VHH binders against RNA ligase 1 (RLIG1). Designs and how they scored, part 6

Target 1, 325 residues: RNA ligase 1 (RLIG1), of Homo sapiens (Human) (q8n999)
Amino acid sequence: MKRLGSVQRKMPCVFVTEVKEEPSSKREHQPFKVLATETVSHKALDADIYSAIPTEKVDGTCCYVTTYKDQPYLWARLDRKPNKQAEKRFKNFLHSKENPKEFFWNVEEDFKPAPECWIPAKETEQINGNPVPDENGHIPGWVPVEKNNKQYCWHSSVVNYEFEIALVLKHHPDDSGLLEISAVPLSDLLEQTLELIGTNINGNPYGLGSKKHPLHLLIPHGAFQIRNLPSLKHNDLVSWFEDCKEGKIEGIVWHCSDGCLIKVHRHHLGLCWPIPDTYMNSRPVIINMNLNKCDSAFDIKCLFNHFLKIDNQKFVRLKDIIFDV
Key: E = the ipSAE of ESMFold2; O = the ipSAE of OpenDDE; V2 = 0.75 times the mean of E and O plus 0.25 times the DockQ between their complexes.

## First folded at step 1 (VHH)

Design h08 (framework vhh_8h63_2)
Fold by ESMFold2-Fast, scan of step 1:
Structure h08 (fold): chain B 325 residues (1-325), chain A 124 residues (1-124)
Amino acid sequence: as target 1 above (325 residues)
Amino acid sequence: ELQLVESGGGLVQAGGSLTVSCAASGSIFSEYAMGWSRQAPGKERELVAGITSGGSTYYADTVKGRFTISRDNAKNTLYLQMNSLKPEDTAMYYCAAQDYGLYEWRSEAEYDYWGQGTQVTVSG
């Protein structure tokens, strides 16, 4: 079986972290917080963090573009998890002296059948052509976003496979203070990972659309570079997240020269997310579809057709984009 | 990848004391929440003590007041000082770590890295 591009699961924090207890020390049900210390982590230093490119950590769900049925196609991340009994067996093994011998997964019994056309992620190990669960007992992978699969209806709303285009949000190439929504050829996105954001993703942190008029967009990973980041010091980053307009984001992902990704989340610094006034919604957005009007090319309720009707319009903020029924 | 190696186990008389230690290698020790778990023959495994990267500690009711967990980040070593040992403390003792402390550190089920264990036997 073909392996697809890496699933970015766990990014180390740029700072050494500590677990802080809530005021109650009660065992099983007490909440806790994972907080950053003032010390930059060795993983960050080893990855040459000071030469890394800082980007906005976008709050969405991971997607990938690669070839399917001889055309560029959108894939949604889907990690296969064991059933409850198999998970209990695995956790008992991880902790038990009685199972010091190698643990064996029975993938057919321990996991639900793979979704139709599911492909394991590139880093997934295989034995006799069958994917093996990772150290967490999960099998990371990808599912093609097919129009007839209602489970991925929000994913499918941002692509048109007949015209091989995707609905993408990025910076305007000539104006870094301006956002642009465009129809981008899927071929231009081949082998790239992206975040799907919008109305029905992660509780709609960016306030896009409504229940009656849902709006979703794809953002290529690394598309929103941070240019005016302060020095990599705990207090300087806290002040930047709290006081600077540019800091009204979920977090930062640093893209290191060795390919390593390092992060910090607002929660690591004791700050809240989601927030009402995001940096994403602080910038104007221009609609530049780069498509000719064609009533027969798109269904009247298609998201691409809605954007064609507002083509070349500029909005004060992303959340102001509203479509008439 | 983080590797954990326990040492210091052995035979001790009831009422005695013993210190077990865990040497960590392969990753940055100070970034991990650490714990000690034990399993007696025919019993479920239990987390007896835990310590965060910041030094906050947890103890199971069975060992509270008798055991002390500590860490030396400069030596990449975790310790469990066991006092007033009872025959019921007889078990294989395992060193455990959580990656970056993203999970409930007082829950045995949330530990990802484990050593091979060291046997502690308490005679009555």
Scores: ipSAE 0.000, ipTM 0.114, lowest interface PAE 21.6, mean pLDDT 80

Design h09 (framework vhh_8h63_2)
Fold by ESMFold2-Fast, scan of step 1:
Structure h09 (fold): chain B 325 residues (1-325), chain A 126 residues (1-126)
Amino acid sequence: as target 1 above (325 residues)
Amino acid sequence: ELQLVESGGGLVQAGGSLTVSCAASGSTFSDYAMGWSRQAPGKERELVAGITSGGSTYYADTVKGRFTISRDNAKNTLYLQMNSLKPEDTAMYYCAADSSYLEDYWGTSASEYDYWGQGTQVTVSG
């Protein structure tokens, strides 16, 4: 799979989509449903979808690892949105069926100042050194996850900058049927994007932890390859999502050789998400922290400290990991 | 070492209002997420309201819109303002504290709280 750095452009659907004028219960702000047709999209064909690597679409919030103050650091995705006046002006422009790329933005007037230390996503269009909004009217970017920023407390719980490590969930290197939770050097994650999942992310679709003992984990994008995917036919994918254990996931992201990302979501196929029993939370997992057993520098309440107490333990299912104290 | 003492319970007519209070002592009150739970005879304790150290609130569906939880960190006191009281609100009301290390967090179950007061009885007639 090709490393794309901080690139997080909107992923097109693998199928040509159509809009049904019905309220979407899964998207509170959308008065319509977007459904996949049976036709593979031109964007997918142009990206050589049949040679692409299919991976599980993980339901979390996007993170990025890059250098900050000369050390590897975790960054949280933060898309800058226009103020209400500018958003109304943009929506009126779209209603005239004009090309969104032809809309005139005054970024200094239409947007709040960028948060401190915010950086634009890689390949964001720039005019005179200033990032410009994408076709959705948003400016995608990243903000560093600093220990004293309470807005990113869940992000902060999965990193330790003193030891330069992150709490990562991935496949065990010797057994693709087994998940592994380990402390991974942040330097090994440089220029990669990841999903933060867990108790307080997107309504906890994976059923991890509890409100009293929250559990959050980082998953590198593309870490969970799908090996037994059926043919790229609408009906075959619907059957796979409904009947196959490996299909109990939010969707699929195909990683194309040119770096393009193509997706399908259960909602595109008229299927529900979240679901009570996901593939991820029912998988066996081993805890391999890979840290010195004599280390005691971690706070008693730190999530890393909890995992060190269960180091080398195997759980039948990911969802069975519970911290009582 | 945190001690919680409830007060303000009593007999009130259906449709009436009552405020119960919880005085905290022994450690820093402002560091705790706080909650109110209740227990009627023969029933399990249920969490009716919670408030984080930062002031975010939670309410059980049975009391939402009628009860208001608040805290005064300067007075080390937790409050539950109960309006439009019903006979089914009759219970012993307990103050609870959660030692969670995470900000803007509250327990959604009575079993998730670490410290408990002795309770104050609220009886609604009608």
Scores: ipSAE 0.000, ipTM 0.091, lowest interface PAE 23.9, mean pLDDT 80

Design h10 (framework vhh_8h63_2)
Fold by ESMFold2-Fast, scan of step 1:
Structure h10 (fold): chain B 325 residues (1-325), chain A 126 residues (1-126)
Amino acid sequence: as target 1 above (325 residues)
Amino acid sequence: ELQLVESGGGLVQAGGSLTVSCAASGFTFSSYAMGWSRQAPGKERELVAGIYSGGSTYYADTVKGRFTISRDNAKNTLYLQMNSLKPEDTAMYYCATDEPYSTVYEWSDSRDYDYWGQGTQVTVSG
């Protein structure tokens, strides 16, 4: 898998954004929505956006692979949010037109305690030993996906720490029109970020699995490059997302030469997500586990064991993968 | 293991009432904001009601005055009382939690909540 950097930083929008006072159900009591203007942002121009590699923004939850207890390990993105009193104070500050813009967090009082083994994201500024919240008022970080922690049961379903492997979806190396699901050594994913998708993630936008037989997969960030992207203009991108089959995706993440990540989401452009008939489900997928057959080494209900039973099979689309056990 | 199990759906006549419930386990229920979303065939999923850990509530304009969200922290159960039901309320109803630690911090994202149950079908005949 391609190395994308050691820790994912916050991604700015490719366009200058504006906050509109529109009703929002995305988080409780959020009366605002962030929309893209037609102007390309200074951050995007500074990062040489026109030379960047556009990739599919996959709708899942962010993960990271780095060392934990002397072995390659999966970590789940988990950002600390302010309590309701601190959030109101921050929102009032953002909407103030009269007062000079100066805001201070009291991290000890304003935020819930860090979860066990939580580490802050690499780009997080620290003042007096405390991490400083980002522009959203959140403190980004990571927690290890431990198999005994049931709150990460879907995350843990796609890794096996005994064999040090992860269940990964990417393009087939010999055929860009074919998807491949394989077991990948966790060591090959070190310092990479990935997206966890599947049945119980974000309402299952890709239609994977069923409640009786849940299916989750890891996708390395940047694995799905966009081949036929139009010019970087607001109206051209709107038309591409609406009319092009390759545009039936959540958004775009541009990977810039300096390592900077720039994004646009369908919602920035006033478009809906999730949508039916995603581009992800327009491509066939082959199962290529690259593991020795050893069913006694895996729990009979383990996701890896299910994939071993369908190893070398080809499916018309991801949503056609069904397990009967 | 974070589990959300919805129940109480069924067939109901227009103008009738129905209560759906969500049994939560595997997390400290009282510390989490909870919500109800629904999805009808051919439509996008919408958040219809939400409730904070402290009891403050949110309702979509489509259901204000007809639906009531409530929680019982002692039973780890979330409720949605639906009154004056309309054929347009026909949908799969999903229980969701809004974790105090966000797995999604992008304000423009389409996701309303971090964890979803399997859903319970509500069908309103007219």
Scores: ipSAE 0.000, ipTM 0.161, lowest interface PAE 14.3, mean pLDDT 79

Design h11 (framework vhh_8h63_2)
Fold by ESMFold2-Fast, scan of step 1:
Structure h11 (fold): chain B 325 residues (1-325), chain A 122 residues (1-122)
Amino acid sequence: as target 1 above (325 residues)
Amino acid sequence: ELQLVESGGGLVQAGGSLTVSCAASGRTFSSYYMGWSRQAPGKERELVAGISSGGDTYYADTVKGRFTISRDNAKNTLYLQMNSLKPEDTAMYYCAAGQTYFESRLSDYDYWGQGTQVTVSG
């Protein structure tokens, strides 16, 4: 039986890509557009892409659940990047016809010290116990989401470490056309990766909450499987993203039987993202917190307390969830 | 799948011009990054120029302003126009095709031709 993989490292594109020197439409500016050709990549074919499980690529920021201080804990993605001088040296090396894996990094000089309690992403190459930068010159990893860290305040809003729970969006177990928001034990999420979405993440592509009442949610990677995917052909995927309701998503992540993850983004196909009418907002959502309502331990302004007040309610769309002043 | 065959090499006087061509077989030419590398006797192979399917180009500092890479996707043909040739441009010139993110690296090219010899005399 096939199992879904966790998102620890960068995913290659399902198609052979080409770089065009023009401004990127992505939120983070890049000098080049990366476009998919019509040719399926060798990496995808080697991973048996035709037997893979296609899932919705959710537009958020990556999180990981693993043990911290003997407790299940939420971790935020933090990729260590080289300093300006080291990045320039790396870019010059790439222009000299060399394999990025053959570039010599002096990690102690080229990178700032790792943040407190930072751990490298699984399968990160290590030499003598030290993590090595990937082909982009980055060292992917994780930092624990501490309660009072202002940088991770939105991450903190979706977990409660006293009760060891996380606020999760997934398909209802009895109805794949119905979404469910629930409090999930952090222990049930151990060693899984998730996407944090919401008001203050990536410009709020799903239209969740407001500035006055921010709403953020965790989605386990692979939670939204695609049922009606067309043949793996460039033109068929373009038509599916444009014309099919299920195709109103950021992209696709294929979970291959060998654990490999392969992706395609709407931007690879020359299509726009974000879009106003997402598939996420085409489905009703039920609130099912499964928490004791007599417990007053939750802060009155805590997101879990807001959801307890609307427990067992059904909303027509995810974006219709509004908390009162 | 993709086969590359170079032509147009030969002997040229210093200061002269020469165009080398690469004919690709197959229907996927337009999907590849294309490039030219060269190797002189006793030297390592170097990437001199690269071009995306959309026409965006890369040139090594040794050839910038003198060489022009171009492609014709309808004819499945890659070109390298070489102007102001110098004796140090003498090398075997290889056509290349790749599918990786950076067209400016030799390691990014997966398919190579047999090469065409360019000799520049004084």
Scores: ipSAE 0.000, ipTM 0.104, lowest interface PAE 20.6, mean pLDDT 81

Design h12 (framework vhh_8h63_2)
Fold by ESMFold2-Fast, scan of step 1:
Structure h12 (fold): chain B 325 residues (1-325), chain A 123 residues (1-123)
Amino acid sequence: as target 1 above (325 residues)
Amino acid sequence: ELQLVESGGGLVQAGGSLTVSCAASGFTFSSYDMGWSRQAPGKERELVAGITSGGSTYYADTVKGRFTISRDNAKNTLYLQMNSLKPEDTAMYYCAATPSEWYDALTSGYDYWGQGTQVTVSG
């Protein structure tokens, strides 16, 4: 299988960006907007953006599959952020265009200690073995999704460690207009990153499940390739996002030949997200669990067991998947 | 199981008042920074108010002086009191939470979100 790059760190925008502070009387505590200019960034040009594979940027929370305690395991993204005092100091530094000054992090004072099982994202800069904040002031990393950790209950709902499988949404291999939900071996996902989506993630932009019957799914990064993308121009991308059904997505992630990842978000272009009618919900979905008959070794309340009961069923769209319980 | 359940949305006339609530469970509520964001159809999500674990409050200019955020740690509940409502306040209102050590309520630093409650202002 062709493997696309894993999302370990923050992706640079395909365009040169500018940070615009929204008008407010509270200067230090104002929301900020990051907007794309019309100029393609040097990072994108250096990564050979014109030869890159464009994919849908899925609105969820980032996950990673790597070994934990000698088995393939799901990890949840946990980026360490500075405390409020340090964040103010950093933002004041970033916005001091008239008086550039040197900025230094005191990681021990500015950040709480790392969680017990936390690991830094790959290629995180380290000084004498200690991870340092990136250009955005964050220290990106991962924590293992353990069964008894209530904080990651939605993450844990999409994996079964006894059977070493994950619940995955992707294109049907024989029909790019058809979505497929299947159980995928965790070993097939090793060193890949995925997006967790669903009922309790980011306000449920895809309309999956309900609070009474929550539904969550993993989407491998790069699973949804874009085939009809226009020229890499600000105005052409705006028109594509607004006018094409395939453009009813959060954004684009370009997978470059050297492993670099470049992005654009609808918000960078001054466009709205989430939106009511997404491209994700414009396509039918088939349930193909592809699990051999076994002696009912699944928990009755397990999400995999619910999908086994609707195995081989086809739905008009993702949001129509309802478990009759 | 971390859950955020919004309630109290509904239809209200311009100039009226409404309180939305968020019932939190599955985490130590008192150690989390909480917030309210809203999104109208076809618009970007906007952070309207935030309250830290210590009780400090923050408001967007669009709602400052009209909305009040508060929390009841004994009941694990977050509130948003909305006064002098305008048609422009019509939106889905979302409850948000993040551990205080990673607080950045002003730049979408919240890690957990509810499913929302609809507020419609006629007039």
Scores: ipSAE 0.000, ipTM 0.136, lowest interface PAE 20.3, mean pLDDT 81

Design n01 (framework vhh_h_nbbcii10_fgla; at its last look DockQ between E and O 0.01; V2 from the best seeds 0.00; counts 0 for: pae E 18.9 > 2, off the site)
Fold by ESMFold2, look of step 2:
Structure n01 (fold): chain B 325 residues (1-325), chain A 127 residues (1-127)
Amino acid sequence: as target 1 above (325 residues)
Amino acid sequence: QVQLVESGGGLVQPGGSLRLSCAASGFTFDYSSSYALGWFRQAPGQGLEAVAAISGSGGSTYYADSVKGRFTISRDNSKNTLYLQMNSLRAEDTAVYYCAAKYGDTYWLEEREYDYWGQGTLVTVSS
């Protein structure tokens, strides 16, 4: 059964991984790296990885769409962290080489109170009504992206709550070789996770916009399915990442039929990221906002207005998009 | 208690080099720790500027346009230390440099996203 999952928790690697003290291929004097072995992990086999849908792992920050104040809202990832005393207790427990899952948390005493309106990630185990921290002692969750909140200004730039829309990048429905940027109803995105990318996210690996004219977009997880993936052998994947056009990506996320997500990164295979010639920038993109031309309804400086001014234009690469200023 | 302590600042001539270090205590730097790390700077009379950042896994890096090609961020888990190699220094690089850390693999460029900060180390580029 085909199924696209949401990114609520950390995704396990498709391979069994090891920590090695060899120099990173990316940088000298980085003595540790986490590398994939040739063995497919137990978790990947249990999820039936060979029937899963492989997709591009997009390099950005995770977002979620769910209700807030009776309407669809964009939510930003915010993980709760233990306080100083609890962190010390956890570290001391780990130094005695005990299993981190056996550590007993008192969530009310061990964690700072959650920010107002914080919610835990979906499917988080609970004990006495409190979410159970993961193996790193953190509790993944979400906060709503309020309009004009400076902390989330780049998240806020890709949504408009008055019109209940989001700026979304997907493939064009009629041409898989063409990318499309459009305004999508937030209601169509309910209960999905997305990746925020752009000028001010993760060093801008896709080369979008500039400091003077920032450009940000949401990409639904699973939106860019991989069509020509080789066998799940270590050497075949390394060659694919290095030599194939579709392989010019940060990594792969497999969407398994049970909703489980399994990943691999270039860096797990000893490969560098970012790279100059990404697959995202190898395809043309069209702007198709599909809005009632409500030009006076948008602030002149907002992204929606900027995209409306270049509506129906086609660019050779995503990074070539230039706004009319 | 997580603490970050910068060192390696000082006076250098234009075109020279410095290597900044940020020693961490209270948690362990390793590639499985998921702490994203960054260097920020503040020139006299100006706000903080993100200079360089590195993801928790070490797989992604960021450099400000003003330092790209001249500065290199790196981390050494065996010494629990973050580094900034600064080459071809210019007068406009004069600033107090701060290291910062946040939980999670993803670095962010906004200073408010970072939970832990050092006290800073001064870099002065002048003849």
Scores: ipSAE 0.000, ipTM 0.199, lowest interface PAE 18.9, mean pLDDT 81
Fold by OpenDDE, look of step 2:
Structure n01 (fold): chain B 325 residues (1-325), chain A 127 residues (1-127)
Amino acid sequence: as target 1 above (325 residues)
Amino acid sequence: QVQLVESGGGLVQPGGSLRLSCAASGFTFDYSSSYALGWFRQAPGQGLEAVAAISGSGGSTYYADSVKGRFTISRDNSKNTLYLQMNSLRAEDTAVYYCAAKYGDTYWLEEREYDYWGQGTLVTVSS
């Protein structure tokens, strides 16, 4: 699979967006929603959006694989956010209809110190070597996921640092209609970004596992290419999202030739998410762990062990995977 | 790099005709409604005003009241060129004419909404 662009920064919308003073359905307690206009954004055009590769936007939490302590590590997304006072100031500024570029941040005063081992996302804007907040007032970054970290227990569940492997969901290499769950060497994922999905991620839109038996997986960004995308018109996109089987997804991410990523999600077009029947659950899935030498080394309760028990099994739907422990 | 280059301006008598061209480079005209195009003009001592505009898809056009029925805006995607056919020219049409491009399908009348501009071409209508 051709390595597509990594998600390091917030992706812009393919359309020019407007803020409406209506309660958001996406975020609790957000008094506004962001909607797309009919105008394709300047950034999208500059990035040659019409030649870009469209992929499914997966609804999860963004992860990054890069070297830490001389080995491949999984990193969790952790954006630095302004303190309450600065946030309020920024929100007030945004509501004043002034250009956000005119807002001046004092990073030292407006933000808490960076956590230990925190690294900024790649290509983050910097002034004098210091990362600056984006248009949302956040400084995007990553923290390493340590083994047995309670805060990132779901992240930890999909990686094994002893064997340097991760649980990944992608298309079967020989059958694009078949999904595959496999243990992938972390070294193969170096410098890639992935989406963590599962039972305890974003309300579990894909219906994975249960509270009693949580199930999480990593999906490389760009793993699911869209075959038949409509034109970049609101009506066509809305129809596609509503009526097409392939359109039963959160949104679209375009991977542009210059490495830029552009997105549109259902909320931009006034559509609802999550939905009951996702495209991800409309495809069969096969388990392929290929861990013959590692069977005795996993904790009985770990996710890897559970998948080993059902190795080489095929399921009609991803949500049909149930661990009988 | 996006460039717009106007041509076709010159001296013409009242009642005469001119055809202005705007050759675009750095981007291609297509039917996917990538950007709207427009003609603006600035007469001596006056501000910039919209003369005509066309949507990215070509489905919608605008004409100022002062030029309606006399001017026609068109585009040739194969040549990546915007045109302004000017008929029945009047002394009041004397101005520097500018080609402009805006990302998005919808044209606008405000010059600030346009992203790219040509250098302009002078049209002088005089007896």
Scores: ipSAE 0.000, ipTM 0.231, lowest interface PAE 17.5, mean pLDDT 89
Fold by ESMFold2-Fast, scan of step 1:
Structure n01 (fold): chain B 325 residues (1-325), chain A 127 residues (1-127)
Amino acid sequence: as target 1 above (325 residues)
Amino acid sequence: QVQLVESGGGLVQPGGSLRLSCAASGFTFDYSSSYALGWFRQAPGQGLEAVAAISGSGGSTYYADSVKGRFTISRDNSKNTLYLQMNSLRAEDTAVYYCAAKYGDTYWLEEREYDYWGQGTLVTVSS
């Protein structure tokens, strides 16, 4: 296969983690930080981390491409969370140092009904046909990105179901130092997971577009492989994230030979994210839409139409792409 | 300035043995360095192929199926030297042998990922 791995479930940290009582820089503003120790986790060792393929951890929101209504379709990540009463019960259980997998969930009572057309993430454990929460108390899954659903308007801006294409950012096939934006057949993305990035996603860490002219893009998971990663040692990774150009990224996702995915985030190492000078914006980008088969004119505000007007143009940085509409 | 220098090549009869050495300068093979090291060869009329490689961490080694059980790769970090012990040599082992180094342990079996290459040493296996 041309893909490295599908991001269906939560990934464990490559290092054994510890909790420190310092204000969290995470969006949830937790009163503590989860930090990596110098010890490689048993899960990582068991997954043969030393033979794994390291890739850039892209800061976006997770998407999945699979069949819907007999067509290749984009799906948005939607994790089901327990209500307040069930969450308190779960946290009290964890305070007793009990195994979270031994907690008894009453899914019908503890969770809202599943959204329309929601499907559970692949490999989700089921009891009596009902998906069970993971160790975080969440049930991971997907909802189809329908054109008329305003809740997923940014997701829908990067697909065209009439032409069955998606707007994708990846490395240029002939030049690893060059990024490429292309219209890609949705059929080529079947069973792959991708990261949606852009203006209205996670505070726009890559500086794409503006509120007046929003820009969003899909990046296949594993598209940005790391070539110059040092040996897996805590201090060497900290130095690499701080001092190396390729280290100006949110984190690393290792794709293991058995299909396991292992991660490290800059926050695990006590480092900041987002940062002003990302590796993503250190590389030029070329527009190669390859839409010779399209006979119909796109809507003037359609993102695909905007890219057709700048087709074959090269930009110094991803953030320099501006539409004058 | 990084340089790799191979030595130990030459003419040997089938069934014989040779030990290739690769001396590195401009960087160190110590435990804090994360250089993966390998031996690649190019036989007459053929492309470059990986023969054996050793990772910078974990102590993992790789051997091509054609040399498994006959060749042994090793590194001496204190001497800044990579070795390839070649036993039970065959006519098809005739090739120019290159040592190579790359920073990091990613894609350590792909020749295009190696940034530092020696000039090569010729090994001829003939009666």
Scores: ipSAE 0.000, ipTM 0.216, lowest interface PAE 16.2, mean pLDDT 82
ESMFold2 (binder alone), look of step 2: mean pLDDT 80; pTM 0.822

